# VH-VL binders against Small ribosomal subunit protein uS7c (rps7), part 26

Target 1, 178 residues: Small ribosomal subunit protein uS7c (rps7), of Euglena longa (Euglenophycean alga) (Astasia longa) (p14760)
Amino acid sequence: MSTRKLQKRKILPNDSIYNSLLVSQTINKILSKGKKNIARYIFYKSMQNIEKIKNENPLDIFKKAVDNATPSIELRTQKRKKGQISKISIKTKLERRNKIALKFIINSAKKRSEKNIIQKLQGEILDAYNNTGAAVQKKEEIEKSKSPVNNNKKFISKNKKSKNKKQKKRLKRKKNIY
Key: E = the ipSAE of ESMFold2; O = the ipSAE of OpenDDE; V2 = 0.75 times the mean of E and O plus 0.25 times the DockQ between their complexes.

## First folded at step 15 (VH-VL; framework fv_benmelstobart)

Design f2 (from e2 with heavy chain A61D; at its last look DockQ between E and O 0.32; V2 from the best seeds 0.65)
Fold by OpenDDE, look of step 15:
Structure f2 (fold): chain C 178 residues (1-178), chain A 120 residues (1-120), chain B 107 residues (1-107)
Amino acid sequence: as target 1 above (178 residues)
Amino acid sequence: QITLKESGPTLVKPTQTLTLTCTVSGFSLSSYYVHWIRQPPGKALEWLGVIYYSGNTDYNDAFMSRLTITKDNSKNQVVLTMNNMDPVDTATYYCARDYYDFRGYGMDVWGQGTLVTVSS
Amino acid sequence: DIQMTQSPSSLSASVGDRVTITCKASQDISNYVAWYQQKPGKAPKLLIYAASSLQSGVPDRFSGSGYGTDFTFTISSLQPEDIATYFCQQYDNFPYTFGQGTKLEIK
């Protein structure tokens, strides 16, 4: 039984320039084909441009942009026993919701019409800062799809039952080996 | 100097609405989350809610129906409004800042708190 | 909601003693734990964040450790000024929740 060493989740360090975990996460999200230096360049140049435009701390601007694009809920697909797929709204951790927001910003930026990726990212961040743009729209779409918050209480109970069933099956398998 | 200060009525009648203002100094509300926490006399701390950079909020579900948090960045003020106050809501109310960068770092600066008594 | 079970509820120790307080989370919260000191009639003061990081200006006799569900707060050498109630807090998920507190007294 391969004791899958609980891979210690490598704590992503803060970036060296802004001393920000958000920045580190964003750079990783921008990252394509392992070219981290390019991703850094893209992000930092975008931030520099934003700083020039707004004459404010670009990190604060970016934080607000991410916040504006952060949905209050996450939509998850639940497979029901009868093959019916339902979307349920779940209140997830803020960190998870922020990750979703980052995804929205980065993906929306890529779809913009500006000539280069730096301008695209800059544009999307500024739009999000102003509570506009495609990233914010995606957030709003999710929030509008709020199916009645079925009380999280039922979801926790099913996961406990599934874990208990797996534990019981493991215990039964151990008993059959002796 | 970094400060938060709670202000508002110290006495509220049952069923009335409590309005507290947190005035901040020495930092920008655009750079920090602000939390509201309360503590009944001799009891543990209870988290009420938070206001984000954008003005978005998250509340404790126990209070969501009657709690509202707003802010004015230009005035350096965060306002807590709680409806339908009950004697059980008697507590010291605190506002506290939290530097948030994809994760929190704890509430590093607190107001002195204001005791709110709900009594007829 | 994530429950933070703090122990002990009260503690009496002598000046110079090592004091240890524990907090257990109802689920894995990584290192998203803070420790606060609250003196009578005062607001809580942040001592430790990220389970083990000392807040700026806090004496080094205070420390924290732990990851996942089990966390420990330690005062290496108790001082008279350390008389207070101490609270753990999780900030992994909303609502933030606090331990019930540990009242620390000096013998």
Scores: ipSAE 0.880, ipTM 0.937, lowest interface PAE 0.5, mean pLDDT 91
Fold by ESMFold2, look of step 15:
Structure f2 (fold): chain C 178 residues (1-178), chain A 120 residues (1-120), chain B 107 residues (1-107)
Amino acid sequence: as target 1 above (178 residues)
Amino acid sequence: QITLKESGPTLVKPTQTLTLTCTVSGFSLSSYYVHWIRQPPGKALEWLGVIYYSGNTDYNDAFMSRLTITKDNSKNQVVLTMNNMDPVDTATYYCARDYYDFRGYGMDVWGQGTLVTVSS
Amino acid sequence: DIQMTQSPSSLSASVGDRVTITCKASQDISNYVAWYQQKPGKAPKLLIYAASSLQSGVPDRFSGSGYGTDFTFTISSLQPEDIATYFCQQYDNFPYTFGQGTKLEIK
């Protein structure tokens, strides 16, 4: 099957080695100054090293690592209200979720203590593949913040015991106790 | 040849648990997501859930209290378990693959489907 | 949940006719739309993804267009083997949701 392209949008071409949009998106995020040849070398060398360690297809390993680092929601900071900061959980579009996961992996890799960026990146990818490491921790913290009701619903966390002139019975139809 | 095949009971009594197995051939479960979808008679398709490369899952909120999807890559199997079946759950159940690589590209291959009837 | 409103619910046309089916999404889904053909007793078959991209092995008389909320599916010259029900589907976010379908008949 040939690579697929979205019509009438700016999209990155698939990378030349794995024929993967995920790979090209990852390479594009590694270096902020646009040193694409260096970013390609870093990524592909990390993948070669991962293949040696796991003796498996490194693209499959990377896809699993990204899955483990991908959140289903995003926290949005709202305006302060009387000196308070509120956060709202919202459901994130699928494309946006993967962008967040790549940010988590790359930023977490850069903070690692290994001697070079290739070892840092391969270490973070392997940790994420095993469902561990800083990128996965960031994803897990977000997932714990999910709303207890309808993920499509946006609301500010609020004490239900505060004064409420409306009847509470209409809200009870939801699983308020759980 | 690329195939998915749903197998399991075709008649289930109310309150019983449904277990369906999707057996895949011609592709790897480490390279494709697998979705479960059902179609009640005369109604639109309903998405039930997906299992990722990692074995993690995402479920339709309407079913998540009753629904479990698991897989075994070595057996080429994806398993749907749905508890507490009711006559309204009568439908044709499909599994379908999705090449997910930063984005989806549509569900390009579906199983033939299995009709599950929930009745006394 | 993202609602996909498909119209018409049924359509009768002659061989050689141009056929158009529409779907409207309840919110902006950019181009994350797929179109499927389903014949009686059979599983859906993917025809179009990304609103306008033709799936491999699908005849080019099938096409799609749209962006945002309004999407169209077209058969440029209806053939006898095109008798089926056609569905749109969004894959912008979970749960994936489908149009009710358009039953296409030859008159």
Scores: ipSAE 0.646, ipTM 0.820, lowest interface PAE 0.9, mean pLDDT 84
ESMFold2 (binder alone), look of step 15: mean pLDDT 92; pTM 0.937

Design f3 (from e3 with heavy chain S30T; at its last look DockQ between E and O 0.39; V2 from the best seeds 0.68)
Fold by OpenDDE, look of step 15:
Structure f3 (fold): chain C 178 residues (1-178), chain A 120 residues (1-120), chain B 107 residues (1-107)
Amino acid sequence: as target 1 above (178 residues)
Amino acid sequence: QITLKESGPTLVKPTQTLTLTCTVSGFSLTSYYVHWIRQPPGKALEWLGVIYYSGRTDYNAAFMSRLTITKDNSKNQVVLTMNNMDPVDTATYYCARDYYDFRGYGMDVWGQGTLVTVSS
Amino acid sequence: DIQMTQSPSSLSASVGDRVTITCKASQDISNYVAWYQQKPGKAPKLLIYAASSLQSGVPDRFSGSGYGTDFTFTISSLQPEDIATYFCQQYDNFPYTFGQGTKLEIK
């Protein structure tokens, strides 16, 4: 039984320029085909442009943009026993919700009409900062789809039952080996 | 110098609304989250809520129905409003900043706190 | 909500002693734990963040360790000025929650 070494989640270090985890996460999200230097270049140039335009700390601008694009809930697909797929609204950790926001910003930026990726990213960030743009719209769509928050109490109970069942099965298997 | 200071009434009657103001200095509200925490006398700390960069808020569910947090970045003020106060809400109320960068770093600077007594 | 179970509730030690306080989270919260010192009549002061990072200006006799669910706060050599109540806090998820506190006294 291969004891899957709980791979210590490699803590992503802060970026070297802004000393920001958000920036590091964003660069990783921009990353395509392992070209990290290009991703860094894209992000930092976008930030420089934003700084010039706004004459403010670009990190604060970006943080606010991410915040504006961060949904209050996450929609998860739940497979029900009868093959019915339902979407459930779950209040997840802020970090998870921020990751979703980053996804929205980056994906929306890519779909913009500006000539290059730097301008696209810059544009989307500025729009999000102003609580506009496609990323913010996606957030709003998620929040509007709020199916009645079925009380998280039931979901926690099923996961506990599943863990207990797996533990019981493991214990039964151990008893049958001796 | 980085400071937070709570101000407002120290005595509130039952069923009345508490309004506290946290005035900050030495940093921008655009760069920090601000939390409200309270501590009943001799008891543990209780987190009430937080206001984000954008003005978005999260509240402790226990208070969500009667708690509102707002801010004015230009005035460097965060305001807590809590409705329907009860003697059980007697506590020292604190505001505290939190540098949030995709994750929190703890509340590194606190106000001195203000004791609010709810009594008839 | 994430529960933080802090132990012990009270502790008495001598100057120079090693003091250890523990906090157990009800779920895995990685390293999103802070430790605070609160002196009587004063606001809490952040000592440790990210479970083991020392806050700027805090003496190095204070330290923290842990990851996941079990966390430890340590004073390597207790000083008279360390008389206070200490709290752990998780900031992995809202609502933030605190331990019950440990009142530390000097013998």
Scores: ipSAE 0.867, ipTM 0.928, lowest interface PAE 0.5, mean pLDDT 91
Fold by ESMFold2, look of step 15:
Structure f3 (fold): chain C 178 residues (1-178), chain A 120 residues (1-120), chain B 107 residues (1-107)
Amino acid sequence: as target 1 above (178 residues)
Amino acid sequence: QITLKESGPTLVKPTQTLTLTCTVSGFSLTSYYVHWIRQPPGKALEWLGVIYYSGRTDYNAAFMSRLTITKDNSKNQVVLTMNNMDPVDTATYYCARDYYDFRGYGMDVWGQGTLVTVSS
Amino acid sequence: DIQMTQSPSSLSASVGDRVTITCKASQDISNYVAWYQQKPGKAPKLLIYAASSLQSGVPDRFSGSGYGTDFTFTISSLQPEDIATYFCQQYDNFPYTFGQGTKLEIK
């Protein structure tokens, strides 16, 4: 006599400007804690700036940026007998892959050196559109970690160039403050 | 108005390579994914793979060792290449578009399909 | 891979009848289900997406429902032009997978 409930997921409405679920999902991830108007302003202003720079449809630019930052697979760990852990490449649901890409773009944007969050976000989106930048690099690192032979190489070496050197210096100094 | 059309050989010998071209009209390859699907005679549809806005792809693992999908946005063409054809690969091959915006919305327009027969 | 088990495999009904076709997914796919109509020698035509959303230009006698693993496709009043094979399809994950189809005939 067991009860098995399937949890119904929320259906987020499309955004009002681009009529896009991707845009709604992105805005929802930019700032948590109920800052919807600020998150919308940040995203839409970044898109307007991108349009001025590229003179192209900014939604198409953003969709390609997200595609480039979307991992093909998500790294998983699976415990075996006696508690030993082995890394196994697995298929991840498409919705989950897209959420990961949005996280990579937003988190990488925050680490950039530009003067405000709007310029940081537009810069990261443009880099991802060109298949470069920290979000795409993070995607490539997770794909290498999920290789079929489970090579388990480091994601980033000390000698790899980072687009966010100034941001890393800022984070290191703040780390010494409780 | 909106169309996809598959073109290429209808007869292929075992071990040969199949190349099919999907020519699209009335929409942009920057706004839709394109999938390849096949249907063996009297059997269920089989998804082969998809090409993204960026040109990245995902393939059905059952075919990925011999399957390549490419596109040229300016020519409105998506190309399927399948190596080492076998008689069990005899099927009608379709391309179909998918408005992919965080998720898919079903494949709303399909090509008419092309029957490819693999026989000695 | 997500298996879509469709039933029945064939069905015969009279004009005006209610027709019901079911699809069961091997795992939770939320509402990422589409239903297609395929007439002989033709490509599939999308009727329903997101389990219950009607595609533009599709008559409202077609409907769908379900969430999770169990999905239903209904024709409320069968018309002569509805003779076709009907397929469900999941698009929650790649590979996209299809039910084996239901061949619908008028008796």
Scores: ipSAE 0.684, ipTM 0.847, lowest interface PAE 1.0, mean pLDDT 84
ESMFold2 (binder alone), look of step 15: mean pLDDT 91; pTM 0.936

Design f4 (from e3 with light chain S30D; at its last look DockQ between E and O 0.37; V2 from the best seeds 0.69)
Fold by OpenDDE, look of step 15:
Structure f4 (fold): chain C 178 residues (1-178), chain A 120 residues (1-120), chain B 107 residues (1-107)
Amino acid sequence: as target 1 above (178 residues)
Amino acid sequence: QITLKESGPTLVKPTQTLTLTCTVSGFSLSSYYVHWIRQPPGKALEWLGVIYYSGRTDYNAAFMSRLTITKDNSKNQVVLTMNNMDPVDTATYYCARDYYDFRGYGMDVWGQGTLVTVSS
Amino acid sequence: DIQMTQSPSSLSASVGDRVTITCKASQDIDNYVAWYQQKPGKAPKLLIYAASSLQSGVPDRFSGSGYGTDFTFTISSLQPEDIATYFCQQYDNFPYTFGQGTKLEIK
């Protein structure tokens, strides 16, 4: 029975230039086909350009941009017993919501009309900084779709039951081996 | 030197609105979250809310209906407004900064706090 | 809301003693725990962040450990200046929540 070593969630280190976890996460999100150096280049060049344009700390600008694109809620698809799919709004931790914001920024940047990916990313970040752009629009769309916050209490209970059932099944399997 | 300082009335009447100002020095509000925390005398700390880089806020649900946090980055000020004060709200109120970079790093610098007494 | 159950509520120890305080979270919060020292009439001071990282300028006699739900704060050798109330805090999710505190006294 392969004791699945609880893969210690590899703590993503901060980036070396800005000493930022946000930057590291962003670079990873930009990453395509394992070309990390290209992703770094794209991000850092975008940041340099932003710094020149705004004459401010580009990390602060980027943080504000991410903040502006961060939804207050997350929409999750819930399968109901009768095969009905409903979207529920849940309040998730800020880190999770920030990840969603990064996804919005990066995906929106890719869809922009600028000639190269650096300009696209730069443009989207600056727009988001100004509380505009497609990433912010996506955030707003999510927030408008606020289905009544069904009390999160019920979702936590089902996941606990599922974990307990899996633990009980694991314990039963161990008892049957001896 | 990095400092936060709470200022405002130290005495508030019941049902009145409390307004506290946190003035910061030595850092930019664009680079830090600012939290408001209170502590009733002899009791534990209670988190009230936070203001983000953009001015977005998150509140403790227990206070959401009567608490507002705003900021002016150019003035280096964060303002807490709490309506309908009650004697139960008597506490030392603190503002504290938090460096947030996708994750928090704890509240590393606090104001000295200001005792607010709610009494008739 | 995430509950932080801190123990003990009070502790008396001698100078030079090893002091241990524990905090249990109501759910898995990874390492998003901070420890604060609060002296009488003063604001809390951050000692430990990320469960085990020592804040700059804090003596190395202070340490923290833990991951998930169980966290420990330790003073390796208690000093007279360490008389204070200590609090754990989670910052995994809003609202941030604090432990009840541990009042530390010297015998």
Scores: ipSAE 0.884, ipTM 0.936, lowest interface PAE 0.5, mean pLDDT 91
Fold by ESMFold2, look of step 15:
Structure f4 (fold): chain C 178 residues (1-178), chain A 120 residues (1-120), chain B 107 residues (1-107)
Amino acid sequence: as target 1 above (178 residues)
Amino acid sequence: QITLKESGPTLVKPTQTLTLTCTVSGFSLSSYYVHWIRQPPGKALEWLGVIYYSGRTDYNAAFMSRLTITKDNSKNQVVLTMNNMDPVDTATYYCARDYYDFRGYGMDVWGQGTLVTVSS
Amino acid sequence: DIQMTQSPSSLSASVGDRVTITCKASQDIDNYVAWYQQKPGKAPKLLIYAASSLQSGVPDRFSGSGYGTDFTFTISSLQPEDIATYFCQQYDNFPYTFGQGTKLEIK
């Protein structure tokens, strides 16, 4: 007989500047383990710059940005009896949705063209605050799959368009080299 | 002092639209989510929906076809609109705030509630 | 939707008694449980969040425990002012859902 012991999840301490769990969770996700001082510096400088630009409470700005990037569903891959793979919309737990939003913001920031990571993160947060930018676009793509009758077609079409764009770029570079 | 107060009609006829206003004081709608919850007489509480810092909403699927929640931060108001009322919608309607910071911390302050009766 | 099954539906106890109310979730909800007190004719009051965290200003005779699917709310020594209906609520996912309530009476 196999037993799994139920364990209470450990909650990360709030950050020392904003007294916010959201901030602690964000800092924890910016860089790999052991680089937390650098991640703190990146995040806090981004927030200071945001405050200077907007002249508003930067934590409120960040919370609104995270709201705009938070999806209500997440696609799961599920195999059918024929061996065909389809995506099923699953309503994700609220904590998981917030983690996804933070991942969208951080990963989208890293792909931006600004000079350094501080400006990249700052720009992504401000875009998400305005309900624009790549993190919000990722959220909107997932949200538009909420209709069960069209979920597979909608996401496959967007993924095909995105993959075709990347594949077209890769094929173009190979042709140019050759 | 932190308060929420529900206001609007207390008697509605079947098929009519209910509009309730939650007026808040002592806190900012930019810093708290606001939920709408109802309690039919002698029954469990039913969550209707929530409005976020951003003005985004999530609704209980059972009501979402006839339910709209909006807010105006400058007026400290959150508005519930519920179409096509039916006698089964007779309930006390509450608004409640929720400090949300990566997770919720429970709904710490509720309005006093308003009883809405749907009867022909 | 996550169903919260609360037991008992009513309870009669004397001042000074230990009171225990349980709540069972239809699926694993981690510790995302809140407990509320609702006095007759009044709005609910938050007592416990995160299954076991005491809300500020709430007397320490109130406590909660549990994780996953099984949750317990306890009043260590019942006071006359504790006459109310008590209910659990999950906030692991939308829609938020509530137990049916436990009406607590003083005998």
Scores: ipSAE 0.702, ipTM 0.853, lowest interface PAE 0.8, mean pLDDT 85
ESMFold2 (binder alone), look of step 15: mean pLDDT 92; pTM 0.939

## First folded at step 16 (VH-VL; framework fv_benmelstobart)

Design g1 (from e3 with light chain V33L A34N; at its last look DockQ between E and O 0.31; V2 from the best seeds 0.00; counts 0 for: pae E 5.6 > 2)
Fold by ESMFold2, look of step 16:
Structure g1 (fold): chain C 178 residues (1-178), chain A 120 residues (1-120), chain B 107 residues (1-107)
Amino acid sequence: as target 1 above (178 residues)
Amino acid sequence: QITLKESGPTLVKPTQTLTLTCTVSGFSLSSYYVHWIRQPPGKALEWLGVIYYSGRTDYNAAFMSRLTITKDNSKNQVVLTMNNMDPVDTATYYCARDYYDFRGYGMDVWGQGTLVTVSS
Amino acid sequence: DIQMTQSPSSLSASVGDRVTITCKASQDISNYLNWYQQKPGKAPKLLIYAASSLQSGVPDRFSGSGYGTDFTFTISSLQPEDIATYFCQQYDNFPYTFGQGTKLEIK
């Protein structure tokens, strides 16, 4: 095999506060272009706020949030005969699962209506911890898709989940008015 | 110091339901996955399923119609339930812990296992 | 499901010999491959994870290598306490699957 295939992968150090690889991975995904100090501040402040709200170990809360947002399958685009494009569902490699969940949480947090990125991130983590919110909805949409033997299926979210999401947004807007 | 121990019946009649309890010590079920694996006499190990931090599960498709894995973090217990047992299900059943980090996955601590015999 | 095929199914070697066991995956599993030792009547013991990383507390005479589909497990100098069956296991995806085992005997 090739030299690169036989080499050990580079190990990302655990973070300094929680001694957690998951935290290091999360910080790396929040910002790019070497803004690591800002990304650390955003994440650690969100975790501190979560601890104040829940009176629980915030790392355990975050692990459960990530787990709830972790899919077991993902959709892949592939070309079919005569150039037609279709989507298939495949089992997600286990190493990649947490990274997908982190992407869902961070991207969903950025779209939230709270005042700043710290509050957006803590809100999305707490929603995912409770098995709700946009990151979990993205995971559930993907998991509705099964690999067909001969056919493709679209991943469709439940109507009830969309209704609950709209209701939660209205409640959060009322709190922000005070 | 870190231990897992499987407990439950050692003899089950065909068609009955098997219930095994994995009692853990020295680590938290909120921080580790727990797997169930079995080994029929003289055969290779077979992975049955896993329960995550959240209580979500993944099952081996070959068994998923009759498997349930649950847990209670406060009791340090993970429970395997397997319906409609058959003599081919005779095996030693293990629970094992797993913790994902960037360095790799490995089931680093296993229970001693419990032999379950299915016969009438 | 990903099939894991070990070779040989059994082997005999003398104390001090270099022992090599191979494992082939039915598809590319990157380096997501573990090696276990199982002594009679005991649970498996993790020796090597991520194809080549030595588990803590495991003697340095054990090693692993490989990437993709072809993997090798080596004991550099066989000791009497190494009598066991050795298994590879992939964790690239569920279900986890194990090789059929290699029974190692001394002499």
Scores: ipSAE 0.151, ipTM 0.660, lowest interface PAE 5.6, mean pLDDT 81
Fold by OpenDDE, look of step 16:
Structure g1 (fold): chain C 178 residues (1-178), chain A 120 residues (1-120), chain B 107 residues (1-107)
Amino acid sequence: as target 1 above (178 residues)
Amino acid sequence: QITLKESGPTLVKPTQTLTLTCTVSGFSLSSYYVHWIRQPPGKALEWLGVIYYSGRTDYNAAFMSRLTITKDNSKNQVVLTMNNMDPVDTATYYCARDYYDFRGYGMDVWGQGTLVTVSS
Amino acid sequence: DIQMTQSPSSLSASVGDRVTITCKASQDISNYLNWYQQKPGKAPKLLIYAASSLQSGVPDRFSGSGYGTDFTFTISSLQPEDIATYFCQQYDNFPYTFGQGTKLEIK
């Protein structure tokens, strides 16, 4: 039985410019195809632009933006008996919720219409700072879905209907071969 | 110098509302969380709630129905409001700052606290 | 809520002694534990954060260790000024919760 050495979770160091773990986490979230220098450039340039625009500490602006995009709850999928999937609201750790917020901000930024990724990220951060934008909207959607514990809204995953249709089509195709 | 100072009434009647103000100096409320903690005489510390950068709050569920925390960054003030006070709420009330950067670093600076007595 | 249990509730030791206080969490809190010192009539003072990191300005005779559920606070050589109640506090999740405290006295 291979005693999988519990890999000591590598503690992510703070970033070198702002001395911030939040910034390090964000850069890692921006990271694509291992190009860390590009991710750093994108983030820091966005922050510089924000600083110029607001004439305030860009880290404080970014912290507030993340805070505004942080949901109060996390929606988890629970598999119930008989193949039913339900979503349950769970109050998770603030760090976990912040990770979700970062995901919202980065993904929303990528969908913006600005010409380059720096402007997109800058725009989304500023919108979030102002409690607007797509990231904040996603947060609000999650918080609205707080069905009272009692409303068993059966989110019937549309995906099971698709798998059953594919299986039925496969079974019909097998019947037509004989 | 970094300071927090609690101010407000030291005597409250039962069923009345307590309002405490935490005035901060030497740092910005935009850069720190502020917690409220209380300690009954001779007892352990009890966390009441926290206010974030945005003004969002989290409360101890035991107090959620009667506790409100607000802030004014421009005035460097955090305000605690607790309704329906009872003699069991007699305690020293503290505000404390917490530098939060994706993780907490502890409540590093506390006010001196203010003793609030609830008595008819 | 996460429960924090300290041991012992009270302790008496001599100047120069090694003092050890333990704190146990009801669930895994990783290293999200703080230690505070509270002197009579004063506000708590942060000594250790992240289970083992010494707060700035705190003497090096104070130390912390542990991960997960079991944590230890140590004073390597007890000084007269160390008379206080010590509290552990978890910050893994809200609500933050404190241990019941350990009252430290000098013989």
Scores: ipSAE 0.875, ipTM 0.932, lowest interface PAE 0.5, mean pLDDT 91
ESMFold2 (binder alone), look of step 16: mean pLDDT 91; pTM 0.922

